VH-VL binders against AP-4 complex accessory subunit RUSC1 (RUSC1). Designs and how they scored, part 29

Target 1, 145 residues: AP-4 complex accessory subunit RUSC1 (RUSC1), of Homo sapiens (Human) (q9bvn2r522to666)
Amino acid sequence: DVGHLVLTTLCPALHALVADGLKPFRKDLITGQRRSSPWSVVEASVKPGSSTRSLGTLYSQVSRLAPLSSSRSRFHAFILGLLNTKQLELWFSSLQEDAGLLSLLYLPTGFFSLARGGCPSLSTELLLLLQPLSVLTFHLDLLFE
Below, E stands for the ipSAE of ESMFold2; O stands for the ipSAE of OpenDDE; V2 stands for 0.75 times the mean of E and O plus 0.25 times the DockQ between their complexes.

## First folded at step 18 (VH-VL; framework fv_ixekizumab)

Design m4 (from k2 with heavy chain E100L; at its last look DockQ between E and O 0.85; V2 from the best seeds 0.00; counts 0 for: pae E 3.8 > 2)
Fold by ESMFold2, look of step 18:
Structure m4 (fold): chain C 145 residues (1-145), chain A 120 residues (1-120), chain B 112 residues (1-112)
Amino acid sequence: as target 1 above (145 residues)
Amino acid sequence: QVQLVQSGAEVKKPGSSVKVSCKASGYTFTDYWIEWVRQAPGQGLEWMGIINPRGGSTDYNQRFKGRVTITADESTSTAYMELSSLRSEDTAVYYCARDLYDSGWYFDLWGQGTLVTVSS
Amino acid sequence: DIVMTQTPLSLSVTPGQPASISCRSSQSLLYYEGYTYLHWYLQKPGQSPQLLIYEVSNRFSGVPDRFSGSGSGTDFTLKISRVEAEDVGVYYCMQGTYYPLTFGQGTKLEIK
């Protein structure tokens, strides 16, 4: 019930938000540049040097769920996991604070770049909209699609 | 019905530019990325570049040395590819394709192609 | 650039006989978490390319069961269990992950 509402409304909205102004490729040490997606933003955001241990643990958990066959499904599962662990606001705030990462992943006119620089009220408004979810307790199945 | 419809064939002189349009219908334009691929007569497929219509970010194949510009107009659901400083070797059919980037990065829908002929 | 090499470059097949097309990449296409973004397209005479197989082995919607894909790492194969007249055209493999995106040179399938 509540999982269906989250999956059909919240997850698509956050997916679209993360995709706004996203560069098609990102630099890779071995091959030069690799394709981007909202899931690749999650991957970059939870690198050991740039995230809390609990966010990295969730990323690893989602990455190992074999039934999730697409990047979109993995992104949605990550959002569900953030809700279960009350880390949704934390993840978005940590992402928005990383100016170096944002400049690598996004155009200056992308939502997160704009929210960090030219229009900081966008960040405040997003976090305020997400904050009520932090007080609710969720027990969502990460394989829920 | 989901489709990509491209502009008609063009004949151009060397040194000029061409701008090919690609109009999307039947789906939400900004939910997919648009790729451009060309095919010289009797030859294989060559990737030219990509645009994320949500915000307009692009990447281009360096082989074209900055001669390619890809844009998108959300209000008309149309992507454009402009190739400048045309040479006879640019004679090709130019395709746009929809990129399912969030599910595996493959092209599930192609335009009909636009023949661009460069001759003096 | 990752070079995608197809063999054979052309083949002629009598209807009902099997066909096999090889695609080899100059670099492993294995992505993090075991995914491989190797795709196959068919371009029928006078038409735009169309997707056949995505991510090595998944048939796209509407693609007949006689088409199958396999492989890993650098070596991939497209098989047609029983060739039909409608299968005529040029087959391309593509890697869809690494800049710049690259295609194989194509394999032309003809009916004898």
Scores: ipSAE 0.342, ipTM 0.786, lowest interface PAE 3.8, mean pLDDT 86
Fold by OpenDDE, look of step 18:
Structure m4 (fold): chain C 145 residues (1-145), chain A 120 residues (1-120), chain B 112 residues (1-112)
Amino acid sequence: as target 1 above (145 residues)
Amino acid sequence: QVQLVQSGAEVKKPGSSVKVSCKASGYTFTDYWIEWVRQAPGQGLEWMGIINPRGGSTDYNQRFKGRVTITADESTSTAYMELSSLRSEDTAVYYCARDLYDSGWYFDLWGQGTLVTVSS
Amino acid sequence: DIVMTQTPLSLSVTPGQPASISCRSSQSLLYYEGYTYLHWYLQKPGQSPQLLIYEVSNRFSGVPDRFSGSGSGTDFTLKISRVEAEDVGVYYCMQGTYYPLTFGQGTKLEIK
């Protein structure tokens, strides 16, 4: 099953990538320091004015899925949604271009920080790897486990 | 077996430093974060700091005023906690713990603890 | 910092009787994602702490059903329906919502 393969191979790999160099907290002026996760990266990336409408819509959809019991499961569901809508490369591309977000959430030595700065080849390679997935048609259940 | 195994007890002089190790086994080290918590004799638990083993990002309890340094070695699946400028009040059992971070922000696995005694 | 206040700090219970421990946070522990990261740990004598309840009301694997957690916002409770000898130790609540992470003072449970 394609869904199973995606959840057991691609999703963990992308999760690990998004987790690389991720700061364990996010500063908030009102509440102080909040915990962070790869899902927090998704949330920050699709805030109004910082992302495409389609990505925001997918985020909203995933956020409202009650059966998702953890931020990890939401992150995975988001990845599945990106595949369904052929936007996986687009999201990662947009993430890598958001300097403000990267400086806020990642160490300078994190994958995405390096990809944007000292090692741009990392960014190129990642996008090239993701591009083939955009030509495939997925019909994945976002609640698939 | 899934476990965290810490280094042995330490006896230190005031002003010196101690470095405690925490070796993970039975699971993928980088899939979880590592927390450090200490407990003075007869006292409660005090959070010291956290590390994301993927990249080594850390956060610390500011009460330690920069005396704490947490590191991780992915190649050996080992986290480290170094406490400098030791004081007598630093005498405590130091614990490492596994944090699920995005699958639940709780500590589901603890090391056996490392007693650090600071005395003249 | 979030202050976690446990009550009582100690209790002595006859085996088979119920026990209840309260934990109050200085501000709401509800995370904006909709989860509350309030957890309970038990530290048995001479041992490391062990996870008992996570996210207010979920029993960790292997935890007997006589343990239950409840609460919301700033007020949380751990209940033991029938205390057993093996339940002796110090119970800690912990908030995982905000940094720095903070623990309650601990509640020492003893058997009469």
Scores: ipSAE 0.845, ipTM 0.937, lowest interface PAE 0.5, mean pLDDT 94
ESMFold2 (binder alone), look of step 18: mean pLDDT 92; pTM 0.944

Design m5 (from k2 with light chain L30E; at its last look DockQ between E and O 0.89; V2 from the best seeds 0.00; counts 0 for: pae E 2.9 > 2)
Fold by ESMFold2, look of step 18:
Structure m5 (fold): chain C 145 residues (1-145), chain A 120 residues (1-120), chain B 112 residues (1-112)
Amino acid sequence: as target 1 above (145 residues)
Amino acid sequence: QVQLVQSGAEVKKPGSSVKVSCKASGYTFTDYWIEWVRQAPGQGLEWMGIINPRGGSTDYNQRFKGRVTITADESTSTAYMELSSLRSEDTAVYYCARDEYDSGWYFDLWGQGTLVTVSS
Amino acid sequence: DIVMTQTPLSLSVTPGQPASISCRSSQSLEYYEGYTYLHWYLQKPGQSPQLLIYEVSNRFSGVPDRFSGSGSGTDFTLKISRVEAEDVGVYYCMQGTYYPLTFGQGTKLEIK
């Protein structure tokens, strides 16, 4: 089953990529320094002024799914939703273009920081790997598993 | 079995340094973050700092930042905490704990603790 | 820093009787999207702490259902419906969201 393959291989791989060089705490103008996780990167990426409206809609949908009891399961559901809506490439592109967000969340040696600046071939390789997924149509259950 | 195993007890003189190790086994080391917590005799728990083993990013409790250094070695699945310029009030049991940073930011696995005694 | 205040600091309980431990935070612990990362740990005599309750009210794996957690905002409670001899130890609440991470002072539970 293609849903099972996505959950057991793609989602963990992308989760690890987002975690690379991630700072344990991030600045929060409202409540001070808050803990980071790959899910909190998703949250920060969709705030007003940093994303397309459809990415924010998906984030809101996932964050309100009561059966998803962990940040990891919410991150996986978000990836499944990106596949269903053909926005996986868009989300990763938007992360890489937001220099302010990247400097807040990541060490300069983290994958996304390098992909934006010192090693732009990393961005090219990532998008090349993601591109075949963007032309396929998925109907994945966000509560899968 | 899933566990965190710490190095043995140490006796140190004031002004010296101690380095405590925390070896992880039974799980993927880089999937969790490692926290350090200490407990003085008869006292409660005090958070010292945290490391993301993927890339070595750290944050320290500001009260210790100048004296605490936390590192991780992915190849040996081991985290380290070094406390410098030791004082008698640093006598405590030092714990490492696994941080469930993807689920709820709770500590679901603790090392056995390392007693560090600072005496003249 | 967010101060976590536990009440009482110690209690003695006859086996089979209920126990209740309060934890108050100096600021609201609600994460912006409605999650509250307040956790409870038990440190049995001579042992490392162990997780009991995560995110206010969820029992960790292997924790008996006589343990329950509740609360919101700044006020949280751990309840033991019927205390057993194995429940002896020190109970700590912790907030896991905001720098620096902070624990309550601990509540020592003893059997009469």
Scores: ipSAE 0.399, ipTM 0.796, lowest interface PAE 2.9, mean pLDDT 86
Fold by OpenDDE, look of step 18:
Structure m5 (fold): chain C 145 residues (1-145), chain A 120 residues (1-120), chain B 112 residues (1-112)
Amino acid sequence: as target 1 above (145 residues)
Amino acid sequence: QVQLVQSGAEVKKPGSSVKVSCKASGYTFTDYWIEWVRQAPGQGLEWMGIINPRGGSTDYNQRFKGRVTITADESTSTAYMELSSLRSEDTAVYYCARDEYDSGWYFDLWGQGTLVTVSS
Amino acid sequence: DIVMTQTPLSLSVTPGQPASISCRSSQSLEYYEGYTYLHWYLQKPGQSPQLLIYEVSNRFSGVPDRFSGSGSGTDFTLKISRVEAEDVGVYYCMQGTYYPLTFGQGTKLEIK
């Protein structure tokens, strides 16, 4: 089904992009340095003042789903949620525009850092690839595995 | 078979450098991070550093004061740990380990270890 | 650095009897997401460490149910309900929450 296809193809691909150049540790004001994951990128991207309200709502929803026992499953659920709400392109666009977040979480040679700086075509291409998904209507179970 | 296979034992002089390799097989190399841990004879485990093979991002234990360099080659599914300015106290078994960074950040797979002996 | 303190550092157990190892961290290991990244490893004689328990209480694949982990905050425990000969080795707790990653001193388990 569509859900299975998304989890086995699209989600891994997007996960790989988010993981590219990701720093294992990031500076944190409270803990000094925190470990990073693609889910932590999601978390950082939806903090107050850094994202749209709708993305924050989805993050809150996913973060409260008890059956999601790993950061990987939460990340996947977030992607599914973005598809359901037609916000996949929006989130990736917002992520690429957040210079502060990218500097904090990624190497300058990471995909998103390059997409914002030295190779803007990467950003454009990614968004163009994601754009068609925003016109589709998804009804995916966030707990689908 | 899912495994990490490390290079063979090394004998080095003080002040020299050693580079240990860790080849991954049986899984997608870039789906996990690689950790390096060492163990001096009869001692416990000491974390050295980590690499995200996807992009090569690293972090190191500051106790090594910049002597450690970790790299990864995606084309060969191999991670490397180089330790420079070797001292006798660097004599240890060096392990690479697979880090489940997207779950609980535990090391679920270990290499067989590489003994590095530093002696005059 | 987070200091991980294991007790005891060694124990000798009669086969079939239970064993308990304590691990204390110098500060709480609870992550912002509500997870605690405290893991247990076993290093059998002449072998590499192997994962036993992850995130305080989850048995890794293939680990017998006689192994269990518990705890919260700064105090953690690994229990073996019935020690077997194959359980001989050095047990390590590790915190994966904070930089740098740190291990306990290790607890050597021997059979009487």
Scores: ipSAE 0.912, ipTM 0.954, lowest interface PAE 0.5, mean pLDDT 95
ESMFold2 (binder alone), look of step 18: mean pLDDT 92; pTM 0.945

Design m6 (from k2 with heavy chain G104S; at its last look DockQ between E and O 0.69; V2 from the best seeds 0.00; counts 0 for: pae E 6.0 > 2)
Fold by ESMFold2, look of step 18:
Structure m6 (fold): chain C 145 residues (1-145), chain A 120 residues (1-120), chain B 112 residues (1-112)
Amino acid sequence: as target 1 above (145 residues)
Amino acid sequence: QVQLVQSGAEVKKPGSSVKVSCKASGYTFTDYWIEWVRQAPGQGLEWMGIINPRGGSTDYNQRFKGRVTITADESTSTAYMELSSLRSEDTAVYYCARDEYDSSWYFDLWGQGTLVTVSS
Amino acid sequence: DIVMTQTPLSLSVTPGQPASISCRSSQSLLYYEGYTYLHWYLQKPGQSPQLLIYEVSNRFSGVPDRFSGSGSGTDFTLKISRVEAEDVGVYYCMQGTYYPLTFGQGTKLEIK
């Protein structure tokens, strides 16, 4: 089952990638240092604008799904939604292009920091690995556990 | 079978250091963060610090003024907390806890605790 | 640092009666998109703390339904609808969003 394969292999792999080198905190000038998680990276990555409005809609949809009671489940549901809407490559590309956000969230040795700076082939390889998924059509249940 | 097992009780003299181990089993060590909390006799809980075992990033409660060092060894699935320049007020039970950082940032799994006694 | 203040610090309850514990934070715990990472732990005598309630009102796995949580902003409450002998121990609230992480002073629950 494609949903099963995505949930048991792809989602955990992408979760681990987003967690690589992630700081446990994020500076917030009003409230001090906020905690980080892969889901909080998703929260920080959505922003107003033409390229991110559809991502913000998906984020809001996932955030309001009551059966999703953990950040891991919310992260997985977001990935499933990206697959359904063919936005997986877009989200990773937009994240890698946001140098300001990456510097706030990640150590310089984290995957995304290296992919933007000292080892840009990491970004290219990631996007090349993700591109075959864009030719597939998915209709995954976001509550798929 | 999912558990955190800590090293045994220690008696230390003032000015020395102690290093408490916390071995994880039954889950993927690098997928969760490890927090350290202490509890002086008859007192409440005090947060000491956190480590992301994936990459080793840490944060500390500044109340300890740099006396705390938290490390992790991915190959043995073990976290460590070292407290230096020990004082009598450092006598406490020291806990490690698994941080469900990817859920709601709660501590869902705790070690059994390690009593550290600092006396002359 | 966010100060978490619990009241009462000690509570003696006859079996079968309700109990209520308050927790106040020195500043709002409201986080992005309305999340509030306020958690409750129970430390039974001689044991490590255990999670009871997460995100204000959600029972952790295996926690009896006589436990409930409520509140928002700076004011939070843990309720036990019918206290049982196994509920004795010290209850702590914790805020899990902002460093340093902080606990309330604890509320000791005893059976009369």
Scores: ipSAE 0.043, ipTM 0.670, lowest interface PAE 6.0, mean pLDDT 85
Fold by OpenDDE, look of step 18:
Structure m6 (fold): chain C 145 residues (1-145), chain A 120 residues (1-120), chain B 112 residues (1-112)
Amino acid sequence: as target 1 above (145 residues)
Amino acid sequence: QVQLVQSGAEVKKPGSSVKVSCKASGYTFTDYWIEWVRQAPGQGLEWMGIINPRGGSTDYNQRFKGRVTITADESTSTAYMELSSLRSEDTAVYYCARDEYDSSWYFDLWGQGTLVTVSS
Amino acid sequence: DIVMTQTPLSLSVTPGQPASISCRSSQSLLYYEGYTYLHWYLQKPGQSPQLLIYEVSNRFSGVPDRFSGSGSGTDFTLKISRVEAEDVGVYYCMQGTYYPLTFGQGTKLEIK
C-alpha cells in the first residue's frame, strides 16, 4: 500500500527535517510566545501573503478535518495532500525561501536555515529528491493511518 | 522499557555549578523534546527549560537569569541540564521529562529525579 | 507569566468518596479553537510526577476511569469519583500553551 509506505517512511523523514532546529517557542505579537511544532510551521507558511492559494486551500482543508486530533496527524495529512496535488516540492521550496519565517521558527543551525544560507547544497539536494514525486499521481486518503 | 534515567544526587557549594544528565531509552530520542522541572523540598513544580534534541534548540525560564544551560547529545540519547552560580535556594529535586511536542505538549515520561543540595 | 491557582491546597477524603480539585489560569489557555493545553499530573509520595489528564479531559493511558477532567478557558476541574488509597499524592495542573510553562501550587490529597 502506497499510503502506508508514505506514512511509515516519507512522512517521518520529512517530519524530522521540519523539526530540525525548530524552536520550542515562537514569538507572537499578541500572546508573547507560543509553542511550536512541525504543524505550526505549516500554519505559519500558509499565512496570507506568504504562500500560494493552493497551499492555503490544502491547509484549510486539513485543519478542518475533525478526525485529525493531533498536530502530528495534521502534519502528515498535509504531506499527503501535497503529494495528491503534486505540490510537495513547491511547499518545501517556498519554506526554504522564506527568510523571515525561518529566522522566526528555526535556529541558524537548523536544516532549513543552513539550506538557505551556509549550505545551499542541502536545499538543492532536498528539492531534487522531492521533484520525482511531483510527476507521480497520488490518491491518498488524508485520514489514512 | 521506555524510561528516562537521571544521574545521581549532587552536593554542591554556593557559587559552583551542577550538571545533571538524563538518558533516554526505549524510544527514539529525537522524536520528543526534553523538559526540565525542579521541585524544592516540600514545594511545587517549577519549569526550568526545554530542548529540541533535534538541533538543540532551547528555551529557558527567564527567572533563572541565564544560569541554566540545557544540551542534548543525540549519539548517546542524553539530555543535560547545567545550573551555574548555585545558591541555597537551588536545593531541589531536578526532573527531566519527555514532552510530546507534536501532539498535546504534555509530559508523559519523567526521570526519577536528581537531588541537588547546595550548602556551605 | 500565566498564574495557575489550585483550590484547595489540601484535601482529606474518606475512601470511596469523591474529590474535586479546581485549577484557574490567569488567562485563557485556548491555544486555538478546540485545543486547550491544560494537563493534570499526580505525584505520589516519594515518586516522580506522572501524567494523569491531558488537554483538559483526556485520561492518559492506564489512568482509571474514576478520574475525569473538565473545564474551558480559565477554569478547570479534576474529579475523582471514588477516591482510593493509591490516589494519595499531590496533584498539579499545568498549562502547556504559553511560555513559560507554569504549574499550579499543587493539591495534596490524603486519606482520612
Scores: ipSAE 0.901, ipTM 0.951, lowest interface PAE 0.5, mean pLDDT 95
ESMFold2 (binder alone), look of step 18: mean pLDDT 91; pTM 0.941

## First folded at step 19 (VH-VL; framework fv_ixekizumab)

Design n1 (from m5 with light chain H39Y; at its last look DockQ between E and O 0.83; V2 from the best seeds 0.00; counts 0 for: pae E 3.2 > 2)
Fold by ESMFold2, look of step 19:
Structure n1 (fold): chain C 145 residues (1-145), chain A 120 residues (1-120), chain B 112 residues (1-112)
Amino acid sequence: as target 1 above (145 residues)
Amino acid sequence: QVQLVQSGAEVKKPGSSVKVSCKASGYTFTDYWIEWVRQAPGQGLEWMGIINPRGGSTDYNQRFKGRVTITADESTSTAYMELSSLRSEDTAVYYCARDEYDSGWYFDLWGQGTLVTVSS
Amino acid sequence: DIVMTQTPLSLSVTPGQPASISCRSSQSLEYYEGYTYLYWYLQKPGQSPQLLIYEVSNRFSGVPDRFSGSGSGTDFTLKISRVEAEDVGVYYCMQGTYYPLTFGQGTKLEIK
């Protein structure tokens, strides 16, 4: 079962990757200091000034799925949606290219901070590993948990 | 089988420091964050701070900023909380808790608590 | 800091009767887009706290369905439909939306 394998292995692996070096609270001067999670990284990545329209559409769709009651389930659904829409590589690429956002969210030694600057081969290797997934056709249920 | 086990009770003098350990077992240590909470005798719960074991990033309750240091050792699956410049009002039970940040940032697993007594 | 105020501070209940505990925050706990990170913990005598309810109304694994949470904005309630002897202890609400995380002062539940 491809959906089970994605949810059991890929989604947790990507979740852990996005959590690497993530600051527990982001210092948002407008809304106060809010908790961080891999889902909050998704939210920040699609906000005005740092996202593409297609990623924002998926984010909005996942945000409105009432049965998704946790940050992890929302993150997993977003990954499933990226697979369905062939945007997995696009999302990781866009995230890694936003230096301002990365400095807000991550320690300088976090994976994405290193991949952006000090060790760019990390970015290349990640995107190469993700590329086959981004061209395959998936029809995953976003509520599959 | 999933548990957090803390170090034993401590008696300390004012002005000294204490370091409490919190050893995780039965789960992947770096998949969860660790929170620290204290409870003075007969009082409620007070949040002290948090660590993301993936890379060691921390945030502290500013009431303790400068006195609290939280660290994690991935090789031993152990988190540590050090409180310096101890005062008599720091007498409390200190808890570590696992932060299930994936399910709304709740504390789903707690250590047994470590009593720290500050007296001269 | 967000102040969490519980009422009552002490509650004595006849076994089998309902109980209700109120928790009010000094400002809205609504996270962006309608999420509310309000939690309830129970500390039984001599034990560490244990999670009962997360995100206002979701029961944690193993929590009996006689426990229910409700509320929005600044006003939240924990209800026990039929109190049992194992329910004795101190109940704490916690907000998890804003730094620093803060707890209510606790409500001690006793069997009458």
Scores: ipSAE 0.359, ipTM 0.764, lowest interface PAE 3.2, mean pLDDT 85
Fold by OpenDDE, look of step 19:
Structure n1 (fold): chain C 145 residues (1-145), chain A 120 residues (1-120), chain B 112 residues (1-112)
Amino acid sequence: as target 1 above (145 residues)
Amino acid sequence: QVQLVQSGAEVKKPGSSVKVSCKASGYTFTDYWIEWVRQAPGQGLEWMGIINPRGGSTDYNQRFKGRVTITADESTSTAYMELSSLRSEDTAVYYCARDEYDSGWYFDLWGQGTLVTVSS
Amino acid sequence: DIVMTQTPLSLSVTPGQPASISCRSSQSLEYYEGYTYLYWYLQKPGQSPQLLIYEVSNRFSGVPDRFSGSGSGTDFTLKISRVEAEDVGVYYCMQGTYYPLTFGQGTKLEIK
């Protein structure tokens, strides 16, 4: 089952990447500093005016799914949604290109920070690995477990 | 068996430093964050800081004024908390705890605690 | 820092009777996203703290259903419908909404 493979292999790997060097707290305009998570990275990356409309739409859709009770499940659903819409590479590319967001959320030694700065080959390699997935057609249930 | 095992009790002089270890087992160390909380004798709980073992990102309670250093070794699944410039008021049981940052940021697993006594 | 105030600081309860602990925060603990990071921990005598309730009202795995959490904004409550001997210890509320994390003073529960 493709869905099972995605959940047990791809999703954990991508989660690990997004979590690498992630600051436990991030600056917030409302609360000063707030807790961080891979899902919070998604939230920050698709804020109005900072991302494509399609990514924002997917975020909104996932955010409104009541059965998703944890940030992990929401992050998972978002990845599934990216696959369904062939936007996985796009989101990771956009994340890596947002210097302000990376500075806010990650250590300079985090994967994405390094990928943008001192080791651009990391970015290239990641995107090359993700590109083949964009030619596949996924029909994954966002609530799939 | 899922557990956090801390190093043994310490007796320290004022002005010295102490480093407490917290070894994780039974789960993937990098899938959770590690929190440090202390408890003075007969007192409540005080949050000290947090670390993301993936990359070693940390945040600290500013009340410690930079005296706290938290680190993690992925190869040994061990987190460390070092407290410098020790004072008598630092006498406390120090706990490490597993932070489920993807499910609500609760501390679902605690170490057994490490008593640190600071006395001249 | 957010001040968490628990009341009472101690209570003695007859087994089988209910207990209620209040926790008040100096500021609303609700994020604009609608989540409230309020937790309840129990520290039994001679033991490490253990999680009871997360995000106001969710019982952690293995926690008996006689424990329940409720509240919103700045006012939160932990209830024990029927206190048992094993419930003896100190209960702490904790807020995770704001940096730094802060705990209540603790509420010591004893059996009469």
Scores: ipSAE 0.889, ipTM 0.948, lowest interface PAE 0.5, mean pLDDT 95
ESMFold2 (binder alone), look of step 19: mean pLDDT 91; pTM 0.930

